# Ledger of designs, part 4: VH-VL binders against E3 SUMO-protein ligase nse2 (nse2)

Target 1, 250 residues: E3 SUMO-protein ligase nse2 (nse2), of Schizosaccharomyces pombe (q4pir3)
Amino acid sequence: MSEAQLKTSLEALSQNLLPGNQNHCSFDFQLKEIDDSIKQVIKCALVAAEIKNNECLDMLDSGIRELLDAKQRLLLMQQSVDTLANKTSENISDFENKSLLDIYTQIFKELIQEYEEKSDYGKYGTQGEYIEFKKTIWHEQNTDGSDFPSMKTFFNVMNTEEQEADEVMVYSATFDNRCPLTLQPIVHPILSTACNHFYEKDAILSLLNPTCVCPVVGCEARLQRSLLKEDEILERRLRRAQEISNLKEA

## First folded at step 4 (VH-VL; framework fv_ontamalimab)

Design a32 (from o4c with heavy chain I101L)
Fold by ESMFold2-Fast, scan of step 4:
Structure a32 (fold): chain C 250 residues (1-250), chain A 120 residues (1-120), chain B 112 residues (1-112)
Amino acid sequence: as target 1 above (250 residues)
Amino acid sequence: QVQLVQSGAEVKKPGASVKVSCKASGYTFTDYGINWVRQAPGQGLEWMGWISAYNGNTNYAQKVQGRVTMTADTSTSTAYMDLRSLRSDDTAVYYCAREGLRYYYGMDVWGQGTTVTVSS
Amino acid sequence: DIVMTQTPLSLSVTPGQPASISCKSSQSLLHSDGKTYLYWYLQKPGQPPQLLIYEVSNRFSGVPDRFSGSGSGTDFTLKISRVEAEDVGIYYCMQSIQLPWTFGQGTKVEIK
């Protein structure tokens, strides 16, 4: 899709976001098309990895990054439209003397700038689709069962305090500090790569016989040892936090 | 470089015991479970059991329950299968096989097999 | 125990011709996580089994694209588009949805 076509579609949507207008705004079809395209890129990557065509793999890597950028752009456009709709319905008087398109453009500009300022690792290294793409290539090229390396190795990310803090923040957003099995704060974290839930290491590993279902309510993921990964950085940070907590409680 | 190397062929009398070893290399031993599968001459594959290389937890097939013990030595990256009270119908090639790919439970790396013959 | 039934038990194939093997399970192999725990293995003469296909239709690393798996629920098929001399051996389907893990009885593929 061209930028001009996107702008035309956005103008139509913004003009329909007035009090009393019940038209629903959704990019579901476009998002599905991008997701389907990403799946096709991953299938092509498997073939390219099998025949060891590095030139094709580099092209596919660029392609999946472009698709992820397009997907994120659509999500931010939808978020901007939804934000506009909510503000318009709640603060009617604020929009009487302003263009809805101008307000939309400002919201979108702020969100897209935030995204564009992210490092390549920040944009792609934490995205499930890109991780699947890299894992697919890795497993095809490393048939001996070597462990998939950290995503950071593909981006040559500096192991700085800021980068470690960003990883902890991402984990904290999804990390339940209490283990669902022990009901105690996690000391030795282990991550399920199947469902992204954290557990106390020994507790979850004791349930494997050889498999178990994730103990988190509503989660149907089937677990096995190879899906459970230790996180040494998170473990060290949890130990540090516990030391500080113990000093305060002493 | 990932491989499972098993001990050599064994000939045993009925009532004896056999201990087959399976030495792992090229991967983190404790990150994968080990399955044991046997194959009688001219027959299909029969799952015997599984062991966690991490904590030693085991699960045995009903047919061998009570006669089999599976162990793992993390210091040598070696799994063992000890089968007692051998009968002639225990004659088989015994394979160890690593728990499979990250998202799927199957067996992706297999040992070369250990032939165990039980005869009078 | 889940019973895995393969048909046919043997196939004699002219080199370059296709081959098809059926595998039926006595119970559905679909897990509540949305995955179907069905595998295909090849055992070449004198060798241990080697993984060909996992989760019904995914080729394991290094497996030629002439191999394909399909199916759902209780009915599965392995196809070889053009059988080569190196494809001779016994093919087994396997389930890991329920303990004990069980295999089909095997299908022997031979060259004419």
Scores: ipSAE 0.383, ipTM 0.778, lowest interface PAE 2.9, mean pLDDT 81

Design a34 (from o4c with heavy chain I101Y)
Fold by ESMFold2-Fast, scan of step 4:
Structure a34 (fold): chain C 250 residues (1-250), chain A 120 residues (1-120), chain B 112 residues (1-112)
Amino acid sequence: as target 1 above (250 residues)
Amino acid sequence: QVQLVQSGAEVKKPGASVKVSCKASGYTFTDYGINWVRQAPGQGLEWMGWISAYNGNTNYAQKVQGRVTMTADTSTSTAYMDLRSLRSDDTAVYYCAREGYRYYYGMDVWGQGTTVTVSS
Amino acid sequence: DIVMTQTPLSLSVTPGQPASISCKSSQSLLHSDGKTYLYWYLQKPGQPPQLLIYEVSNRFSGVPDRFSGSGSGTDFTLKISRVEAEDVGIYYCMQSIQLPWTFGQGTKVEIK
């Protein structure tokens, strides 16, 4: 985001915080647009990896990092607004003669500085979207069945705390091409956005009435139709897993 | 724009049936479920049931089970609630409401309501 | 069925003053997936209900920051930091962890 765009957004937020103002303050749409853009970058990376275009992959890596930075800036703006609103509502008289915009700007500056001082590993290496981006490229380029390496191999990480954060942030389940319901290789995959588990489409949809519990052992996520989405990257990963399995059996 | 538009008010005698419609627009109809919620005069909200617009699966509240049928027509993006063997205590405003994009959003878009009066 | 109990049933508030509504469930609304399936709705006079808060504490799109939700397990609270004329109506808590979905009996908020 440019400085001019940021100033415009901050002025709008200031207006929305005025006492008695009925204007809305939400970044849900903007966050979804960024998430959709990240998914598109990952789809492009899959193609670039398949044709071995490393120049394009480097460009996409820079792009996804910029999108993650934009997402974090938006979340910190929301946090700054929430912080200001809470302080104003708790002690209105203390803020009556102060500029809400100046107070907001100070809160936001402190939060964004903290984020910008993080290492590249701290910013991106522990983010689910960036991990998926790197895994997508790895699996496409390493069709011999090699395991995805630790995220720290993509960064020069000497800090024990950053390595511990990598372990805590997300457990990457072993990729399996079998449906938990049919116990057969998946032909038409569908992904749960609630728990990131995937199933044979017709099998899971037939279980909805109108909701069901995820059939994966240890997962009790509640599922409904709106949470089940077809995913091109997942479909390609399943095809790859089946090709590797078939090659080993041959 | 995302909206749900319901059919007009109905006046019925005890023992009759009523069919209320809920026309969706502004979103992919088959990606969301439709809830039916009613409100008797001066009373609170009561959930009646839900239908999946994707596969037609339904779940009905025990109180109306056996008297209600919910359907969805994907060609017209319209959900229906058919309530039979009407009693005076079925007098209520009936709302249809969409499930949100993610489960945690709940019922995020509501129809304007259909008043059903059951009177002898 | 999960029973949702709200207190108070009604409250009259001077404009600009805060309001607080309690909601208690007969069993925990915390799912093993880590989410708590508790929602708050506002029904303004003559209008359908509108979503205010989802998953205990998240404001729905367009909901003013003067609304906040909190709580866990079986005990939940909706707070309005400064009540405005547009906030008049009946507030309902709702659970969607177990079918049938159930609502509290409602809390009527009026301006003095």
Scores: ipSAE 0.000, ipTM 0.412, lowest interface PAE 13.9, mean pLDDT 79

Design a35 (from o4c with heavy chain I101W)
Fold by ESMFold2-Fast, scan of step 4:
Structure a35 (fold): chain C 250 residues (1-250), chain A 120 residues (1-120), chain B 112 residues (1-112)
Amino acid sequence: as target 1 above (250 residues)
Amino acid sequence: QVQLVQSGAEVKKPGASVKVSCKASGYTFTDYGINWVRQAPGQGLEWMGWISAYNGNTNYAQKVQGRVTMTADTSTSTAYMDLRSLRSDDTAVYYCAREGWRYYYGMDVWGQGTTVTVSS
Amino acid sequence: DIVMTQTPLSLSVTPGQPASISCKSSQSLLHSDGKTYLYWYLQKPGQPPQLLIYEVSNRFSGVPDRFSGSGSGTDFTLKISRVEAEDVGIYYCMQSIQLPWTFGQGTKVEIK
């Protein structure tokens, strides 16, 4: 195979795996299934926290960590292919007489080892899904309006690099409970699984014929009925936002 | 188990009307729209229209506009398609199909089909 | 209306051999949300259609990995890497970018 043919083949492979390309079915499907499983674990955690089942919460914590590990593995596989394609494109002569599979395997091995060497805090403590999992449990167990603590409080942080991390998630933001369509506080919430925006149920559903575009400014997500779901966590957040609003009026 | 079960075969004279039912089970009926698609003998698939099981909103294909009415009964989880002023070219298998998978549009669950024969 | 054109309309395949079906749309199926609203369905003899591929290249739940979809804009392809007896039927592409939803005329796949 000539180096021009090899370069073209690797560029084609990279294009097929780039975001927005049509040939992403296997990775995208698996990622969506993992994301759905993570959401289900978080919903189960809300119930377990409500009934104060700490053994179940410990099992769910282990489960979400395993799902996040699986998700990261898939992302690193895709990154390894992209890295191979870019490296070969820039340094084609360096890959003459070498197995592409061997080079890919080495890239993936290095990336996955780097991830596996991270502390638990480094792996999970900065991940949005895990933070949401911990926030959901915290808010259910602390109904007095206490702020969600630093994620580091849930980990034995002994690593100097992690202690010096600039980005630590602390939740103290005010929850916005207004519908973008009615401009009124939401009474019956519904959540878009396509874009994670939420609306007054009857208002958004009245726009479907059978589809509509998300009304939130800057959002191009196309909506249909099956993508709009009632969400127990969102309902609880809105209920608490209304309780806080009522306290301010008292 | 998610399924759509349709009513049985119908034989009609030109000018008559037919009402096909589609009973949903195994999921929350109001969380999905229902499409109606027909297939003439030996021919391809033709979209007829859509109905929201939640609020009854409908959208009909132009070819049948004015002759079709789609309804949904939430108490029985059943969708209906009423087609009036039947012509011989309405002879087809009529399918109901649930709008798709949680993340994507399409039709993921289909009824078994109802054969409607229009002959004089 | 968006016209969906499939080629070939019929093909006979020796078991274990690959098959390829093309679908061309009269307009781009790319939406402003970045997604392409193209689907592939299989109708086995005497059965309703079943979803195989959604959004060009994503396999629906339970669909074997021998099925793959590709393409962009107006030109799409469904490939079966090794055709099996259970794959016999009529294959349809469909668009849902614009009402009415429209299907290709269908491609009949038969075993030699």
Scores: ipSAE 0.395, ipTM 0.780, lowest interface PAE 2.9, mean pLDDT 82

Design a37 (from o4c with heavy chain R102S)
Fold by ESMFold2-Fast, scan of step 4:
Structure a37 (fold): chain C 250 residues (1-250), chain A 120 residues (1-120), chain B 112 residues (1-112)
Amino acid sequence: as target 1 above (250 residues)
Amino acid sequence: QVQLVQSGAEVKKPGASVKVSCKASGYTFTDYGINWVRQAPGQGLEWMGWISAYNGNTNYAQKVQGRVTMTADTSTSTAYMDLRSLRSDDTAVYYCAREGISYYYGMDVWGQGTTVTVSS
Amino acid sequence: DIVMTQTPLSLSVTPGQPASISCKSSQSLLHSDGKTYLYWYLQKPGQPPQLLIYEVSNRFSGVPDRFSGSGSGTDFTLKISRVEAEDVGIYYCMQSIQLPWTFGQGTKVEIK
């Protein structure tokens, strides 16, 4: 194989795996399917937690972990291709007459081994999807207003500096059901992915022109429509908070 | 696949109006604002305005304020830009562009452009 | 309006050599949220603009690592470590800190 032919072959392989390309039939579709499946597992967990079906919850926990493993495997396969393409583009003559498949396989083997050697906490305890899965179950089963505990509580882990930093990210503050704009209990919530604050949907969206600053005191985050998302767990938490408030009035 | 597809080229006389369409596919139309940007022949990019696909709120650049109207039809996932009282200096390629998705990207997906020529 | 000034207006580059484009804003692009609202776009011949860099230095999805952005406040730079034939086009910086959103004049990159 000439250097030009080798370069063309690697570019074609990389191009086929690139997101948004017409010839990329493998990873984008599969990653989307996995993400959709994870969302469905979380919705099922909400129902299973409500009826207190612990056997079903254990099965769903196993299932979401398998989906996260599959997602990571696909991402590492893509990273291995990108690593191979970069190495050959820097020094293409070093790869003439060498097996590209063997080089790819070695890169992938090293990356997947690093992932497989991580603790369960390292694999799942810091993943947004798994944290949301655990929060969904916790809030449904703990109606007395208890705060969501550290993710370490669900794993047999030793305290380390890195794990303590991760714990800060998963800490759950006391829930407040009032909109900072309307000063009324939120009916239709929307969540900011920029600052993790939430609002009455129509109220915050009416302020966009095309952007606005988060109305929460002390928050300087800039908001735009694409950063504001509906969230089923937030809707559940708000409904529960309103029910608790109504019971206190009775 | 996220895509914005615009209407075809238009030739107009001075004083006429033009309405350019921008059809969105591959995403939830109401979750993103749409920007309009134009480019005169051999010139740079000029922002014209923005519209919310959710509630129809708009913000127009001062230079075209009073003669531009932007609308969005959620039933067809299509945004429109209507420019009135056309002058020769409105000759340009008009682009629609979606607002960014993460980390405030600005404008991430662009239509192919609509050439509008204003000549007598 | 915030004025965006690019230099140079045109570059002729030998394939494989580096290229550097400067962008200066008339006002700071740093927001109180700690983010700098500066973007780089490439318009290839006959195509719409495509996003290369957002928030000064972050490469958009699919953008090759030979592209890098840097800078702060009012002074920004886009660098291409090894210019290839497919990099030919007009490069624009853009700000979104203040309406109207404004672009630089553009820098035409062509192969020598």
Scores: ipSAE 0.288, ipTM 0.735, lowest interface PAE 3.8, mean pLDDT 82

Design a38 (from o4c with heavy chain R102D)
Fold by ESMFold2-Fast, scan of step 4:
Parts: sequence; structure tokens; C-alpha cells
Structure a38 (fold): chain C 250 residues (1-250), chain A 120 residues (1-120), chain B 112 residues (1-112)
Amino acid sequence: as target 1 above (250 residues)
Amino acid sequence: QVQLVQSGAEVKKPGASVKVSCKASGYTFTDYGINWVRQAPGQGLEWMGWISAYNGNTNYAQKVQGRVTMTADTSTSTAYMDLRSLRSDDTAVYYCAREGIDYYYGMDVWGQGTTVTVSS
Amino acid sequence: DIVMTQTPLSLSVTPGQPASISCKSSQSLLHSDGKTYLYWYLQKPGQPPQLLIYEVSNRFSGVPDRFSGSGSGTDFTLKISRVEAEDVGIYYCMQSIQLPWTFGQGTKVEIK
């Protein structure tokens, strides 16, 4: 095969691997389905935590970890494609007399092995979805207003200076039942699916004309009516927080 | 089945007013805003405004502001657009379109259109 | 107002061949939330517009995979990999980053 013919073939492959091609759209669909499944697991966890079914909670924990593993696998497949495309663009001659499929499989094998060798904390402890799963269970079981503990509490992690300096860690969370707009306890909650912030329904809807930016400090999410939903998990958490508040005033 | 059904064609003289209706079915009317878009014969699409079916808040395009009023009746799941002081350049097909579900503001369901002809 | 400019204004395509439509905005459609507020619509003869693509590259439900959207900032492209007779109509890009919502002039796609 001449070098010119090989270069032409590699350029064609690189074009087919570019982000935004129709074939790459299937990954977005699969990622959305996994995210929707994770949300359902979290809803089930709230119910299981309320009835104190630890066996069900353990099964849900395993399930959400499997969904996160599947999500990461899809992301690493895409990264492997991007890595292959970049390598062929930089060093075409390095891939003469080599199968592009073999190169892809080696890249993917190395990335997935690296992920699979991570500790459970490394795989799940810094993932937003898993943190929300653990927070949902913890707040349901600890209605006394105690702060959510460090994620490292749920894993067998050595307490070292380097680990304590981890910037991705969430150390504490206190559930605030007040609306950021009214500064009063929320009576009729509505949740933003764009940013997971929540508000008094009439207050946030009065700001739509037809869109607005989330009023929570530091949040740049753009809101519209269709992204504002009533949410059962949120309603339960707010009801419990209000019950605690009322008990302190009684 | 989600659908928007509009009122029939209207022929008006310059200076008159027209009221177009848009009846929603197959979804919770108050959960979505309604946009109004018009199209003059052989021309492109022009956004006229938006109304919240929840609280009645409106936002109108500057070109028609002062001549247009949009309203929504939750008891009949019907949105209305009143356009006053009609001119010949208001001749167009008028569409109502629902604010999209779980999208970053797209119009996903459109009415069949109402032809408004303004002629002397 | 944000001006949306489409090229070409008309396109004649042999059945089964690809088609490409460009849309340029007078300012960036990227919001501070990281999302780009660009949409593509198709208006078939005698019908209301129908949504094809939302947020640059996401196909609306029921839209065939031969349609794809791409782009960023101010430059966007709609591609049809293999044009079919049913794809005849006028294609419009739209922005919703800034009021009023504005549309391109439209691109008429015809079969050659």
C-alpha cells in the first residue's frame, strides 16, 4: 500500500470518528437512558430508606454502581475513539501496517483496566449521582438536622493529609427548607431539572418571561416552564425539614 | 394525543381587529407556555410573542407591541391572540406553538395555522 | 435583535445525495449555562413548521437519523445524509438565547 493511499484511508476514518456525526448520537441516547435509570434508583432508595429495608438499599447501591460503571464504559469508548483520531492525525506513518481496530482495542483496554483498578471510592465516591444517592438515604434516616458526613465515611479509606486535601470531596450538607426567592419555608415546592435547585412554585414561575436564570448564587442555569417539575423526593424532604422546624418552635 | 387546534380563516378590512384562538388538548395546559408566530405569504417566520398559561404573563415582539394582546383561558384550555389596527402587511398565516417539553426553549407542537387576510 | 443568516437560500438535490445548510448568527448563541440555544425546523408545503433539531445537535422524537445538526458559537450546519422526496420543504434555523426569538430567512430544498 503506498503512503498516500494509507494517508487517504486514515483521513477518511478520522472524519468518520469526528464528534457530531450521526453515529456518535447513539452514545447520547444511551447516556440519557442510564441517567434516567439512576434517577429511578434514587427514588426507590428514598422509599427503602423510609421503611428501613437495608437489604433493598444494599441491592440499590449495587445497582447504581453498575449503572455508573456502564456510563463510564461508554465515556471511555468515546475517549478511545477521540484518542485514535488524534493519534492518526499526528503520526500517520506510525500506523502503517497496523490494524486501526487493533489500535482502538488496545487504547480501550488500557483505559478500562485503569478504571477497573480504581478503589470503590475512586469510582463512585466523587460522582455527583452517587453522592445524591447517599445524601437521599442519609437525610431520610437522619431527620434530626445533622449534617451529611464526608463521602469517605461510606468507604474504607485511610485518613491521610493528601486524601483530606481532595477538592472534589463533599464534607457536609445541611438541608435548607427555605426558598432562595422568598426567604421563607417552602410551601409549594418546584424543582429545576436543569440544576436541581428548588423554589416556591409561584415565586419562580413569576420570574419566567419566558425564561430566567436560576436565582441561586453561583448558578447560571437557564430556566423555562417545562424544566420546572414537582418532585416526590423533594416534597418528602421538605415536609420532614418543616416537621423538625415546627417541633423546635412547639 | 397532544394537539393545538386553531380557529378558522378571517378576512378583515384595514383598521379592524382579529382574535385568533388556539385550543390545547392532550396535556396539562398550565404546564406550558404558548408562542405565536406568523408567516406572510411567501415569507419567513416571525415571532410575535409568548404567554404563560399558568399565570398569564406575556412578552410581545416590539413590532406588534401596543397592538397585540394575548390571553389564556384555563377553564377551556384555550389561548387567544388579539391583533388591533390591522394593516395590509399583517396579512399572514398565524400559528400558535407550544413551548417544548424538556428542551432549552423549542416549539415542539404547532397549530394548523389561521389565515388572516387584510384587504380593502 | 439577533440576525440569523442561512445559506444557501435554495438547494436542488438529486434523490439519495446529501444536502448541507448553513446558519450564522450575529452573536454567540452560547449561554453562560454552557448550552447553545439553536433549533432547526422543517416546513413542508402547506403544513406548519415541525421541530427537527434542538440544542444544535439533538434530534426531536420521530426525526430520521439521516438528519444531523452541528456547530458552535455563531456557525451551525444542518446535514441530510441522503435526501428523500419527503424532505422537500423550507428549513429554518432559530435562536432562543435573546428575545425576540428570531428565525433565518429559510432554505428551500427541492428535488432535481
Scores: ipSAE 0.498, ipTM 0.806, lowest interface PAE 2.1, mean pLDDT 82

Design a39 (from o4c with heavy chain R102K)
Fold by ESMFold2-Fast, scan of step 4:
Structure a39 (fold): chain C 250 residues (1-250), chain A 120 residues (1-120), chain B 112 residues (1-112)
Amino acid sequence: as target 1 above (250 residues)
Amino acid sequence: QVQLVQSGAEVKKPGASVKVSCKASGYTFTDYGINWVRQAPGQGLEWMGWISAYNGNTNYAQKVQGRVTMTADTSTSTAYMDLRSLRSDDTAVYYCAREGIKYYYGMDVWGQGTTVTVSS
Amino acid sequence: DIVMTQTPLSLSVTPGQPASISCKSSQSLLHSDGKTYLYWYLQKPGQPPQLLIYEVSNRFSGVPDRFSGSGSGTDFTLKISRVEAEDVGIYYCMQSIQLPWTFGQGTKVEIK
């Protein structure tokens, strides 16, 4: 396959996620359907708040969270396909005889893991749709002119100044940027495709003779050179974690 | 096209040394280890050792340890196997083979082989 | 070293008939990671070995579906559902659970 043919195939894949479906089932169409469903949930919440049906409001809250999870999953699937396309176009020869499906699966797995590691506040408390949902309910039930409270109030988290200082860091708070071998922040990352753990490149590669077991506690994965790859998503995550760490040091 | 291309046949006398080359193309040379496997006439396959194209780390089969040296030249994407103090029972076809893309693949790309004949 | 033993050492097959090759290891090939490090290779006359099956039962790219691998622990089998002329050669099993990597002695497959 030529580079042009591969690019064309990957672009077609990104447009046609579901096999046998028409072009209107693109990512944009699916996202619009989810957004329309979210809007409908908010309309229902207004009515439920007016009649003070607490059980219905609890069901709608669960429903909007599920729709937001579905929306995020779809966005991460799209991002994973775009990342795969960019990687293959940069150096197509490096991807000859490699499973594109396996590479896609790893990219998506890392992105969805980052999302799933967020607290409920991190997932929903900063989303415009969920904020609108909560504001709609609150204003309907509080007609005395009281101001809408902080979103953190709805998640029953500890209201400490320290937690608020770390609010913008919630994404990176679950991301450990230290190498298990050097115990230092990773400078040149390399990712294991066998277990999704990552290391300082030279440190892990020096242990291969020709194989080693992943040094992360509790991991039994067997490593070899061909399983250890540089990864753009990992590099971006580490760069962001370092930027956030530098802001805290300032 | 991913290929491993080896040097030509060699005829050596006992006590001599031989250096077989294995030139890689079509992939990033330093992303894979290279195995060396030999096959005596009418016999099975025997693993000789492994080298990391990235850092030069090696692991040799005990039977040839002390007589073999494996090296890799990243500037030419070429791996070498140097076997010293040749004996008649070193007569074999020597293959280089790339470790697989996935750890469960074993060796997925093989060179065409280099015949080494040791005779007086 | 782990010893790999193949049976039979040779077999002659009428075209279109099935063939079965056994491979037994002196130790279990199951790793603590849950994977079994067993491979099957075919060496056609005058050619280098080519990978057929990896991790017991997975066909390598381009390998016809008439080839199948099975087994666990120390006992493994390679089956060819219908042998074709292009399948002639010597078949080897290999383990990579423990250094040195070791091969079976080979099974020669010929057409009658």
Scores: ipSAE 0.413, ipTM 0.790, lowest interface PAE 2.7, mean pLDDT 82

Design a4 (from o4c with heavy chain G33D)
Fold by ESMFold2-Fast, scan of step 4:
Formats: sequence, C-alpha cells, structure tokens
Structure a4 (fold): chain C 250 residues (1-250), chain A 120 residues (1-120), chain B 112 residues (1-112)
Amino acid sequence: as target 1 above (250 residues)
Amino acid sequence: QVQLVQSGAEVKKPGASVKVSCKASGYTFTDYDINWVRQAPGQGLEWMGWISAYNGNTNYAQKVQGRVTMTADTSTSTAYMDLRSLRSDDTAVYYCAREGIRYYYGMDVWGQGTTVTVSS
Amino acid sequence: DIVMTQTPLSLSVTPGQPASISCKSSQSLLHSDGKTYLYWYLQKPGQPPQLLIYEVSNRFSGVPDRFSGSGSGTDFTLKISRVEAEDVGIYYCMQSIQLPWTFGQGTKVEIK
C-alpha cells in the first residue's frame, strides 16, 4: 500500500464511522437501535415495578447494562478509528509498511480494557439511561413522596473517585407538572424531542400551523408535529405528581 | 415500510371538483403532518397547504384558499385534498408528502402523485 | 412570499465531473433558534421529489456523500463532487422559514 492509498483509506474510514460526518447512516442506525431498545427496557421496568415482579426487574437490569455496554463498545470503535486517523495524519510515513487493522485492533483493545476494568458504578452509575431506569422503578415503588436516593446506594462504592462521580450526579430541580401554555396541571403530556420541554398535548398541537416556537421562557426551539412525541414514562410521572399534589391539598 | 399511496388519475371539466386521497402505511399516522404540493406540466413545484393528521388543523396557500379543503381520516390513515371550481391552470400532478422526522419541516416521504387534468 | 432563485436553470455534465447549483432567497432563512430552514430535493424523471439535504448541509438518510450543501443567510449552494448517471433530474431548493413554503424554479441536470 502506498502512502497516498493509505491516507485515502483512512479518510474513507473516518468519513463513514466518525460522529459529525453527515454520511453516518450505518453507525447512526445501530446507535438508534440500541437507544430504542434501552427505552423499551425502561418501559417494561415500569410495568414490572407496578406489579412488583422482582425477577423480571432483575432481568431488565441485566439487559439494560448489556445494552449500555454495547453502546459504549460502539462509541469506542469510533474513537479508535479517529485515533488511528489522527496518528496517521501526524506522521504518514510511520504507517506505510504497517497493518492498519493491527494498529486499529491494538488501539481498540486498550480502550475497551480501560472500560471493562471500571466498577459497575463507574460503568452504569453515572449514565443518564441507567439513572432514568432506576428512577422509574423507585418512583413506582415509593409512594410516600421520598426523594430518589443517590445512585451510590445501588452499588458497593468505597473509594474517593467514586465519591467524586457521585457528587457530579446531583439531581436538578423540582418536578413541575404545570403546562406553560394552560398554566394547569398536565393531563395528556407530549414531549419535545427538539428541546426536551413538555406540554399539554392539545394545547401545543393547536399552536402548530404547521410550526410554532417553544412557549418555555428562553427557549427558541422551533417545533413541528414530528418532533412532539408521547412518552409513557413522562405520563406516569405526571400522574404520580398529581396524586401527591392532591393528597397534600386535603 | 413507510409509504404514501395516492388515488388514480382524474379528468374533470372546468368548474367541477376533485378529491385526491393519500393513504399512509408503516408509521403512526397521527404523529406526522401531511403537505400537498402540485406540479403543472413542465413547471416547478408549488406548495398548496398542510394538514395535521392529529387534530385536523389546516393552512392553505393563498392562491387556492377558498377553493381547497384538506381532511384526514385517522381510522383509515388517509388524507384527502378536495379542490373545487377547477380551472385549466389547476392541471397538474398533485403530491402528498409527510413532514420529516427531525428535519424541521422538510418533506421526507412522498406519494407517487395523482395526475389531475382539467379540460373543456 | 419568499422568492427562491436558482442558477443555472440547466446544466449538462460529463460523467465523473463536478456540478454546482446556486440558490438565492429574497429574505434570510435564518430563524431566531439559530437554524437555517433551507432544503434540497431531487426529482428524477417520472418520479416524485426526494429529499437530499435538510438544514443547508445535512444529508438525508441514504444520500451519497458526493452530495454536499453549503451557504448561509440568503446564498446557498448544492455541489455534486462527481456526477453519476443516477443523478440526472431536476434539483429544487426550498424554504420553510415562512408560509407559504416556496421552491426554486428548478435546475435540470443532464449527462453529456
């Protein structure tokens, strides 16, 4: 392989695999499939928690961890290609008589080993999807209004690094169940995939002609029907928030 | 698979009306809006209007406002465009098109087109 | 109405050579949300239009990487790095910043 052929081959690999390249059809599809599967596991967990099927919840916990491992593996594959491309770009002559596959394999091996050596808390405890999975189960099983505990409570975490990661995972705001348009508690929620704000379904949809701007203060996101999705988990959270609110109001 | 299938060709007299159908399959019909776009022979594309498959809200291009009605039947996943008081310059291929996922009002799936000929 | 003007109206390209199409809008297509609502469509002979590019420069699923979009404000360009036989058809730019949605006149691309 000549230097020019090597450079061309690496550029082609980079263009087909790396994020930020608009020709990522295959990679984006696989990532979407994993994300969709994770969402489905979380929906199943809600039902299993509601009927108190602990065996099913344990299976779902194992399943979501495997999906997160698969997602991370895919991301590390892309990082390995990017690393190879950057090394070759810096000094092409170093790679003229080398196997690209062997170099890639070594880079990937080092990255995946680093990931696999992490504790379960390090792998899953700070992942948004896994946190949502645990929150969904917790809120369904704890009806006394107790706050969701630290993710650390679901793992045996004993060191300083894990403690620092736990601090970063501090949860944000109070859960607001009021619609920005109706100023009333939301009954039928719809979620914006453009800005992650949610609204009373009929209220926001009535503003579409075919577009509107997100009504949340400071949000400039332009909305359309295909960006507004029903979310079963959000609907359940809002129903629970309303039940708690009603109990506190006598 | 995601698909929009339109009704067959129509030949109408000036002053008549035509109703074109657009049957959706392979996706949740009420999650996407339907646009109608026409193309006169040898001419470019002209947007006619939009309908929400969820609540039936519509917006029509000024040139056809007052003569057009767009509807959607959620039980059959079918959108309709009814154009009245037909003129010779309404002769065109009429397309229905779904608004795109995440593509901010781009149309990603199109019907095969319905030829409407207005002749006297 | 926003007027979309394409140049050239027609071009004939030798296979493997590049092609470039310009689209100019009578008003800026940049929204306050930071996005530019400009699209490119290809209509092959006897077929409905198909989406090529959304938001100026993003390729739609399945669109070959030889297609690229660029531009800002009122001036936009669609480039084909090496034209293939399957690329024959009429190319349209479109805006969805303001109702009614409007298309350019179209640019006919043919192989020599």
Scores: ipSAE 0.290, ipTM 0.722, lowest interface PAE 4.6, mean pLDDT 82

